VH-VL binders against q0aze0. Designs and how they scored, part 163

Target 1, 268 residues: q0aze0
Amino acid sequence: MKIILVNNRFKENTEKKAQEIAGQLSALNVEVIIDNGLDEPYAGTVDFIMVLGGDGTMLRAARRYGQRAIPVLGVNMGTVGFLSNIEINELAEYLPLILREEYSLEARMMLEVAVFQQQSLLTRVFCLNELLLRSNSPRMLSFALEISGQKLEPYRGDGLIVSTTTGSTAYSLSAGGPIADPQLDAFIVTPVASHIINKRPLVVSPEREISLHLLEEREAIIGIDGQIKMDFGAENRVLIKRAPHPLLMVNLKAKPFFTSIDRSLQRQ

## First folded at step 7 (VH-VL)

Design D10 (framework fv_inotuzumab)
Fold by ESMFold2-Fast, scan of step 7:
Structure D10 (fold): chain C 268 residues (1-268), chain A 122 residues (1-122), chain B 112 residues (1-112)
Amino acid sequence: as target 1 above (268 residues)
Amino acid sequence: EVQLVQSGAEVKKPGASVKVSCKASGYTFTSYYIHWVRQAPGQGLEWIGGINPSGGSTTYRRKFQGRVTMTADTSTSTVYMELSSLRSEDTAVYYCARDTWEVYGSGYFDYWGQGTLVTVSS
Amino acid sequence: DVQVTQSPSSLSASVGDRVTITCRSSQSLVHSSGNTYLSWYLHKPGKAPQLLIYKVSNRFSGVPDRFSGSGSGTDFTLTISSLQPEDFATYYCMQGTHWPYTFGQGTKVEIK
């Protein structure tokens, strides 16, 4: 068995814990590949991916490995979040189930993001939460949104979010988007500080293609999962589609989505 | 190791201009904004403006608009701040600082240059 | 511009004392993302300012455990639980939510 152990190198306690877990797994004849985020993703075949950290580490793991149809387990290291399934102090209890492949999988849609300059592909990336288009200066943007060939009236404001249902509780929520059941596949299109007051969030079929481009020369960026920033100008276009494969999240214990989100939003 | 290294102290006459440099190392230069902050004698910290080294876009505090120019040279990972029409009240230590400018926007200064003393005297 | 006001402007303390400094903004510092961009800096004469706390309560790398930040919206506090000799300095809060970024006027912590 071969497992990738994903951690955040820049947090001292997680690096030490990753080494401890790698040693324990090696003692059980499991081959361990450690991914601290600095090198290119491991290119070989693996059986399982264990993510040690919070939601941010899980988002990085999803971008690197989410398209490979490999089970991914989020192990929380004491942070608040939605993407981990078990706590680090529970790992010993669940490890035999992991090694015997006795768990269920939950599929989470991902976005495929392709950025073009004129007709040339510049980059293609995947993400679990959202793509953000925003201004990279204090000036607001004027931009065009097209959904499956349908051109909407221009947008003017700080930007736009194209989110998965998993991302509905991330930036899209803060910007006024709806809370979505993560078992649904849909795009959520949420304006950020629109100066056109009647621009509403849209819930769109995951089979549609979404494209964005600037209507004026402005410095802007495309943000991926709140972690990657790419320059975006009037010569660029971005195309957003449902990714070919969902992220396969390991479910070892019940995590009730609706009661969890309700508690986080209500200050009781 | 992230470092911002600034040019040495300058003494200028009123009406002259000064150009201070800030050389970055230890990270991808174009991934972070660089801002300039000054402290005049007996005063607090004052934000002047910032530059995006990737696109060259700049934002200046209104009171410095027309007198300050920020530029970036990506080949040397160096940011420059030029302040013109110097007055005695421009005497200050000038700092460059790296702005995290997080993907969602907004930020804070995580690493700072050592400072450059600019003295304006006749 | 968003005004940031610190209190007190100065205080005298002894090694081992608990010190609290407050920072108030003229408008909410909650960004549209849900993050709050309030940071705290330590400044000593002849040295560069250094980051202590970012996004209200997160301690920057290498900063001792005695420093902590708290607060929400418009009201924020920096606490030094047991003042050390190297902590006699001027402290600044800064808001980075709204353009332009603005600093508090500073709080000077002096030896009694």
Scores: ipSAE 0.390, ipTM 0.721, lowest interface PAE 2.9, mean pLDDT 89
Fold by OpenDDE, second read of step 8:
Structure D10 (fold): chain C 268 residues (1-268), chain A 122 residues (1-122), chain B 112 residues (1-112)
Amino acid sequence: as target 1 above (268 residues)
Amino acid sequence: EVQLVQSGAEVKKPGASVKVSCKASGYTFTSYYIHWVRQAPGQGLEWIGGINPSGGSTTYRRKFQGRVTMTADTSTSTVYMELSSLRSEDTAVYYCARDTWEVYGSGYFDYWGQGTLVTVSS
Amino acid sequence: DVQVTQSPSSLSASVGDRVTITCRSSQSLVHSSGNTYLSWYLHKPGKAPQLLIYKVSNRFSGVPDRFSGSGSGTDFTLTISSLQPEDFATYYCMQGTHWPYTFGQGTKVEIK
């Protein structure tokens, strides 16, 4: 068995723990690769991904490895979030199940975000939570939203969020978006400070495509899961689709979403 | 308006500790990393380390590990850098700076504190 | 660690002159995000450093048009098209792509 341990080098505790766990796994004849974000994603084949840390680390892991259809386990290390399944102190207990591959998987839809300069692809990113388009100035943006070829009324506001159902409890929620069942596949399109009062979020079929572009010469940025930033101007287009592969989240421990949502939200 | 305001100059003896503060305002405190950079007399800029005010996670340059401690107080939007076992070589102007990368920690410093002179002398 | 080397270490120039400073890194500064985190700073004695250019070629807010940045991969350049009296200072490049962050050794621009 080959496992990637994903941690964040900016979280010192996770670095130490990653080394410790790597040693333990090696003693069990498990091959271990540590990804602390310093290097490029590991390109070789692996059987399992263990994320040590909070939601941010999970989001990074999802972007780096989610398209590879590898089971991903979130191991919480004292943070509050929605994406971890077990606590670090429980790892020893569940390790035999992991090694025997005795766990269930929950498929979570990811976004495929493509940013273009005219017809040229600048970048393509798979992400678990959301794409954010926002103004890079105190001035509102004017931009076009198109869903499966249907042009909506021009939008004016600070920005727009296109989120997965997983991401519904992230930035989209703060912007007034609905809380969605993570077992549901859908886009959530949430306005950010629209000039139209009570402009409602949209719940969109995962079969559709969402396109955004600016209608004026203004400075904007694209944000991916709050971790990737990109300048976005009038000559750019962004296309959002359902990613071809979902993230396969490991479910070792029952974690009821609806019964724990209030607790989790209060701590974030 | 984004501002980083640092504490005043310090004079310390060798072996002592110094704690410099950096108060942030004009933005969401927990959304940006704060880093510390110093400049010794006649030398260039040197990165010391950084902290994520959200949760207090830190990363330090290896040469400072064991001597430097960075902390964040979200209630006051203030970051602290404590340097222990001071040496004459630690005499420098210390700057706090805001990193434009919000969660992962790559980027550039768009806003800086005014600097804090720390003098270590016997 | 990624080494960042500036050239020259110092130069003398007059008001109105075109000034060019180069920065070379020991490895590519292209981040996996597609961004290149090479930035330039102006530093005067007794003052805080100021951001001039970020991501190779973007001027920070309030930075005059006479400042420009260019380059890719490992080679970068800061250009001041027409030096002004307020531009006499020490300039630093910094890479923010790789841990740890590292600065060039600085370039002091003095009055000729």
Scores: ipSAE 0.000, ipTM 0.469, lowest interface PAE 14.5, mean pLDDT 90

Design D11 (framework fv_inotuzumab)
Fold by ESMFold2-Fast, scan of step 7:
Structure D11 (fold): chain C 268 residues (1-268), chain A 122 residues (1-122), chain B 112 residues (1-112)
Amino acid sequence: as target 1 above (268 residues)
Amino acid sequence: EVQLVQSGAEVKKPGASVKVSCKASGYTFTSYYIHWVRQAPGQGLEWIGGINPSGGSTTYRRKFQGRVTMTADTSTSTVYMELSSLRSEDTAVYYCARDTLDVYGSGYFDYWGQGTLVTVSS
Amino acid sequence: DVQVTQSPSSLSASVGDRVTITCRSSQSLVHSSGNTYLSWYLHKPGKAPQLLIYKVSNRFSGVPDRFSGSGSGTDFTLTISSLQPEDFATYYCMQGTHWPYTFGQGTKVEIK
């Protein structure tokens, strides 16, 4: 078995723990590749990905490896979140199940984001939570939203979020979007501080293609999972569609989504 | 290595203008905002304004509006802050600072220039 | 403008002491994304300010682990667990949630 351990280089505790776990796995005849975010993603074939950290580390792992159809386990280092399945103190208990491949998988849709300048593809990225289009100045954006060739009335405001159902509890929620069952595949389109009365969040089939472009020359950015920031101007267009492969999340321990979100909303 | 290197000290008379430069290196110049912060003798830090080098958009603290102009030269990776109609209370050390201005449009200052002392004397 | 108030304005301490500085904002600093943009800076005469803590509790690269930040909403704290000789300086909090960005008035940590 070959496992990638993904950790956050800026969390020294996680780096030390990754080395410790790698030693334990090596003693069990498991080959380990450590990915601390500094190098290119490991290009070889692997059997399993273990993410040591919080939701942010999982989002990075999903962006790097999510399209390979490899099981990904989130191991929390003490920070509560929605994307981890077990705590680090539980790893020893569950390790035999991981090595025997005795777990279930939950498929989570991902976004494929393609940014163009005129007709040229500038970049193609994948994400688990959302794409954000946002003004990069105090001025509002005027922008066009097109869904499967259907042109909506222009948007005017601070921006727009195009989210997966997994991302429904991230920025989309804070911007007024619905809480979605992550077992559903759908895009959630949530306006950010819209000045147009009756611009509501949309829940859209994952088979549709979503297109965005600016209607006025403004400074804007495209944000990916709250981690990657890209300039976006009137000469740019972004296309969003369902990624070819979902992220395959490992379930070793039952995590009831609805009670988890309910408790989260009660915390101060 | 991220560096912000500022121009040297200036001495000006009241009513004059001063133009301070901040040359950036070690990162993609257009990916980060540059802000200006000053500290007058015996006073605290005071934010003046910021510029997006990518588009040239600026945001100024209201009390400096009409007296401050920020510009960016992408060919030299340099930001300029020009302050006009100088008064004795403008005597301060002026710092440029890099703002991550993260994905959500808010930020903090991670790297700072060494500072430029501007003295306004009669 | 969002007002940011620090307390105390100054304090005297000895090497090895635990030092606590507080910062209060006139408005909530929780951004619509859920992030809170409060940062802490160390400033010494003749030197540039240095980032210590960003987004309430995240230590910047190279900052010693004796520095920690905590708080939520409008009330924030910087703690130095065991003061070192190089820590005698003025400390500033800054809010970056609302434009314009505003600094606290500073807290001077002086040798006892």
Scores: ipSAE 0.367, ipTM 0.706, lowest interface PAE 3.2, mean pLDDT 89
Fold by OpenDDE, second read of step 8:
Structure D11 (fold): chain C 268 residues (1-268), chain A 122 residues (1-122), chain B 112 residues (1-112)
Amino acid sequence: as target 1 above (268 residues)
Amino acid sequence: EVQLVQSGAEVKKPGASVKVSCKASGYTFTSYYIHWVRQAPGQGLEWIGGINPSGGSTTYRRKFQGRVTMTADTSTSTVYMELSSLRSEDTAVYYCARDTLDVYGSGYFDYWGQGTLVTVSS
Amino acid sequence: DVQVTQSPSSLSASVGDRVTITCRSSQSLVHSSGNTYLSWYLHKPGKAPQLLIYKVSNRFSGVPDRFSGSGSGTDFTLTISSLQPEDFATYYCMQGTHWPYTFGQGTKVEIK
């Protein structure tokens, strides 16, 4: 068995723990790769990904490895969120199940985000939570939203969020988006401070494609999962689709989403 | 307006410790990493380490591990860098700088402190 | 560690001159996100370093148009189209793609 341990290099406690866990796994004849974000994603084949930390670390892991259809376990290390399944102090208890592959998987839809310069592809990113288009100035943006070729009325406002159902409890929620069942596949399109009062968020089929581009020469940025930023201008366009592969989240421990949502939200 | 204001110049003996402060203002303190960079006389810029003010997690360049300690005080929006077992080679201007891109330390420094001269001499 | 080498180490120029500084990295600075985290800084004695260019070619707020950045992969350039009196300083490139962060050795631009 081969496992990737994903942690955050800026969280010293996670680095130490990653080394400790790596030693334990090695003693059990498990091959371990540590990814603390320092290097490029590991290109070799692996059987399991263990994320040590909070939701942010999980988001990074998802972007780096999510398209590879590898089971991903979130191990919380003191930060409450929605994406961890077990606590670090529970790892020893569940390790035998992990090694025997005795766990269930929950498929979570990811976004495929493609950013273009005219007709040229600049970058393609898979992400678990959301794509954000936001003004980089105090001025509102004017941008076009198209859904499967259907052109909506031009948007004016601070920005727009295209989120997965997983991301519904992230920035989309703060912007007034609905809380979505994570077992549902859908896009959530949430306006950010729209000029139209009571502009409603859209719930869109995962079979559709979403396109955004600016209608004016203004400075904007694209944000991905709140961690990656890109400059975005009038010559750029972004295309959002359902990623070809979902993130396979490991379920070792049952987590009641709806009964715990209030508690989780209060802790964020 | 984003500002990083550092403490004043220090003169230390070899073997002593120095603690430099960097007070941040004009932005959400816990939303950006703070890094430390130094410049010895006649030398270029050298990265020392960084801290996440949210929680105080740190990462240090290997050559400084064991001698450097970075801390953050959210109540005062101040980051501290302490360097122990000082040597003459540690004589330098020390800068704090804000990292602005992502939560995992990839990026650039958009704002810098004015620098703090630390002189280590017998 | 990723090595970053600037050229030249120093140069003499006059006001109005076109100045070009090169920065070469030992490996590609293209991040997994698709971004390239190469930045340029201006540093004068007794002053804090100032960000000029980020992500290869983006001017930081307040930076004059005479400053421009270009390049890709491992080769990058900073260009000052018309050198001004206030531009005499030492310039540094920095890569922020790979850990640890590393600077070029600097390029001192002096008055001819």
Scores: ipSAE 0.008, ipTM 0.494, lowest interface PAE 9.9, mean pLDDT 91

Design D12 (framework fv_inotuzumab)
Fold by ESMFold2-Fast, scan of step 7:
Structure D12 (fold): chain C 268 residues (1-268), chain A 122 residues (1-122), chain B 112 residues (1-112)
Amino acid sequence: as target 1 above (268 residues)
Amino acid sequence: EVQLVQSGAEVKKPGASVKVSCKASGYTFTSYYIHWVRQAPGQGLEWIGGINPSGGSTTYRRKFQGRVTMTADTSTSTVYMELSSLRSEDTAVYYCARDTLEIYGSGYFDYWGQGTLVTVSS
Amino acid sequence: DVQVTQSPSSLSASVGDRVTITCRSSQSLVHSSGNTYLSWYLHKPGKAPQLLIYKVSNRFSGVPDRFSGSGSGTDFTLTISSLQPEDFATYYCMQGTHWPYTFGQGTKVEIK
């Protein structure tokens, strides 16, 4: 068995803890690869991915490894989040189940984002939460949205979010989007500070292709999962579709989504 | 290590122009905005404006619009602020500061230059 | 422009004292993302300003634990739990949610 340990390189105790866990796994005849974000993703065959950290570390792991159809377990190391399943102090209890593959998997859709300059592909990335298009100056954007070749009336405002259902509780929620069951596959398209009064969030089939481009020369960026930033200009076009593979999240214990989000919103 | 290094002190007469530089190192220059902030003697910090080095777009506080010009040279990782039609009340220490350019928008100043004293006197 | 009002304008304190500085904005600083871009800076004569706290309550790297920030919406506070000799300085809040960015007028913390 070969396991990747993904950790948060900027937390002092995380490197030490990753080494301790690697030692424990090695003693059980498990080969361990540590990914602290400094190098390229491990390219070899892997049986399991263990993410040590909060939701941000899980988002990074999903972008690096989510398309490989490998089980990914979120292990929380102090911050409360939605993407971890167990706490670090519970790991020893659950390790035998992990090694015997006695767990269930939850599939979470991902976005495939392709950025073009005219006909030329500039980059292709995957994400778990959302793509954000936003103005990078005080000037509002004027931009076009197409859904499976259907051209909508122009948008004017600060930007637009194209979110997965997992991302429905991230920026899309703050911008006025709906809370979605993460078991559903759908795109949620949420305007950011639209100056056109009847632009509503849209929930669309995951089989749709969504494209965006600017109608005026403006300084804009696209943001991926709140972690990657790319310049976006009038010469660019972005195409968004459902990624070929979902992220396979490991469930070792029940984490009821609806009661969790309800408590979070009521307590604020 | 992130550093912003500014040009040296300037003494100018009323009506002249001054151009202050801010050289960045230790990070990807085009990934962060650079803003300019001043402090006149006995007064607080006052935001002047900012520039996006990636596209060259600028935003100026209204009271400086028409007198201030900000430019960026990506080959030298240097931002310039030029202030024209100088008045005695423009006497101040001028700072450049790096804006985090948050992915979701807006920001704060994480690293600052050492400051450049500009004295305007007849 | 969003107006930022800071109080008090000055205060006198002794080493070991708890100091609280307040900052009020003329409109909400909650960004559409849910983040609140209110930051605090320390400034001493002859030195560059230094970031202490960003997004209301997060300490910048290297900033001592005695500095903390709190607040929401339009009302914010910076607290120094136990003043040290190096903390006698002028403190500024800044809002970075709305363009243009605006600073408070500053609070000078002086030795008693």
Scores: ipSAE 0.473, ipTM 0.762, lowest interface PAE 2.5, mean pLDDT 90
Fold by OpenDDE, second read of step 8:
Structure D12 (fold): chain C 268 residues (1-268), chain A 122 residues (1-122), chain B 112 residues (1-112)
Amino acid sequence: as target 1 above (268 residues)
Amino acid sequence: EVQLVQSGAEVKKPGASVKVSCKASGYTFTSYYIHWVRQAPGQGLEWIGGINPSGGSTTYRRKFQGRVTMTADTSTSTVYMELSSLRSEDTAVYYCARDTLEIYGSGYFDYWGQGTLVTVSS
Amino acid sequence: DVQVTQSPSSLSASVGDRVTITCRSSQSLVHSSGNTYLSWYLHKPGKAPQLLIYKVSNRFSGVPDRFSGSGSGTDFTLTISSLQPEDFATYYCMQGTHWPYTFGQGTKVEIK
């Protein structure tokens, strides 16, 4: 068995824990790769991904490895979030199940975000939570939103969020988006400070495609999962689709989403 | 307007500790990492470490591990760098800088503090 | 660590001159996101370093048009089209694609 341990290089406790766990796993004849973000994603085949940390680390892991159809376990390191399944102090208890592959999987839809310069593809990114288009100045953006070829009225505002249902409890929520069942596949399109009062979020079928581009010569940025930023201008377009592969989240411990959501939100 | 304002110059003896502050303003403090970079006389810029003000997670350059401690006070939007067991080689201007592009990956420093001279002499 | 080497280490120039500084990295600075995190900074003694160029060719806010950046992969260039009196300083390139971030050794631009 080969396992990737994903941690945060900016979090010392996760580094130490990763080394400790690596040693334990090695003693059990498990091959371990540690990914703390210092290097490129491990290109070799692996059987399991263990994320040590909070939601941010999980998001990074999802972007780096999510398209590879590998089970991903979130191990919380004392943070508050929605994406970890077990606590670090529970790892020893569940380790035998992991090694025997006795766990269930929950498929979570990811976004495929393609950014273009004219007709040329600049980059393609898979992400678990959301794509954000926002102004890079105090001025509002004017941009076009198109859903499966249907052009909506020109949008004016600070920005727009296209989120998965997983991401519904992230930035989309702060912007007034609905809380979505994580077992549901859908896009959530949430306006950020729209010039139209009471502009409503959209829940869109995962079968559709969403396109955004600016209608003015103005500086904007694309944000992905709150971690990646890139400049976005009038010459750019972004196309958002359902990723071809979902993130396979390991479910070792039952976490009642709806009964614990209020508590989780209050802790954030 | 984004600003990073550092504490004043320090003169220390070898073996002592120094704690430099960097007060941030004009932006959401917890949304950006703060790094520390120094420049010794006649030398170039050298990265020391970085801190996530959100939670206080840190990473240090290997050569400074064990001697450097970075902390963040969200109530005052201030980051601190403490360097212990000072040596003459630690004499330098120390800068704080904001990393703005990617949290766990790549970036650049868009705003810098004015620098703090730390002199270590017997 | 990724090594970043600037050339030249120093140069003398006059006001109005075209100045070119190069930066070479030991490996490609193209990030998986498609961006290339090569930035240029201007540093004067007793002052805070200032960002000039980010991601190879983007001028930071307030940076004059005479400053431009270019390059790709491992080779990058900062160009000052017409040197002004306030441009005499030390310039640094920095790669921010690979951890840890690393600086070039600097290029001091002096008055001829």
Scores: ipSAE 0.000, ipTM 0.463, lowest interface PAE 15.1, mean pLDDT 91

Design D13 (framework fv_inotuzumab)
Fold by ESMFold2-Fast, scan of step 7:
Structure D13 (fold): chain C 268 residues (1-268), chain A 122 residues (1-122), chain B 112 residues (1-112)
Amino acid sequence: as target 1 above (268 residues)
Amino acid sequence: EVQLVQSGAEVKKPGASVKVSCKASGYTFTSYYIHWVRQAPGQGLEWIGGINPSGGSTTYRRKFQGRVTMTADTSTSTVYMELSSLRSEDTAVYYCARDTLEFYGSGYFDYWGQGTLVTVSS
Amino acid sequence: DVQVTQSPSSLSASVGDRVTITCRSSQSLVHSSGNTYLSWYLHKPGKAPQLLIYKVSNRFSGVPDRFSGSGSGTDFTLTISSLQPEDFATYYCMQGTHWPYTFGQGTKVEIK
């Protein structure tokens, strides 16, 4: 059995714990690959991915490995989040179930983001929460949104978010988007500070293709899951569609989504 | 204006430790990582390690692991690098540099300190 | 570690000359984001290194337009179109795509 252990290198307590866990797994005849996020993803075949950290570390793991149809378990290391399933102090209790492959899986849709320069593909990335198109200066953007060949009236404002249902509680929520059941597959398209009256969030079929490009030269950025940043100019186009595979999240204990989000909103 | 100002030159005996400081100004101290790079006489630039001032997490080049310690004091906007068990090969100018860190561990150094000469002699 | 090799290790030039320095990496520096993290620095003894070029071809703030960068994949070039007196220095390339970051060995530009 081969397991990837994902952690955040710039959190030293997490790195030490990852090494400790890797030693324990090796003693149980498990081969461990440590991914601290600083190099390219491990290219070999693995059986399981264990993510040590908060939601940010899980988002990174989903981008790196989510398309491989490998079970991914989030293990919380302090800051409570929505993407972890168990706490680090519970790992020893659940480890036998993990090694016997006795757990359920929850599928979470992902986005496939392809960035072009003219006709050439520059990069393709996958993400769990959202793509954000935003201005990188005080000036508003003017941009075109096309949904499955349908060209909408131009947008003017600070940007646009294209989110999964998992991402509905992340940046899209802050921009006025709806809260969506993460078990539903859909794109949520939320304007950021639109200057055009009546631009509303859209909820669209995950089978649709979404295209974005600038209508005038501006300093803009494409953001992925709040972690990756790419320059975006008038010569660029981005194409967004549902990723071929969902992230397969390991469920060792139930986490009630709606009561968790309700509690969070009451505090705000 | 972004500035990184380092402490003055040090002369040490083999086996001793040295602690070099790097004081930041002109930006939000906790928003950028600080790395350390050295240049030995007649040699090129060599990366040593870095620190996230927000929380104090560090990463070191493997050959310095166990000998180098980096710390940050947010009240004074100062990063420290301490190198122990000094050898003659550690004689170098040590620079601190601000890391843009755009993705994971990818980036470049935009602003640098003036350098601190550390001489190890017997 | 990714190895970075510069050529030449040194060169002699006169004011007004066109100078080219090359940098080769042992593997591709194209990051999954599409960015290539290859940067160039100018260093003089007793002074801090200065960023000249970042992400292959982008000139850093305040850097004169006689400095330009080009290249892709594993082969990169720094060009100084018309060498000025203040340009006599050692130049370093650095790859920042792969961990750990690695520097070239440096190219010293000396007066003929």
Scores: ipSAE 0.000, ipTM 0.401, lowest interface PAE 14.8, mean pLDDT 85

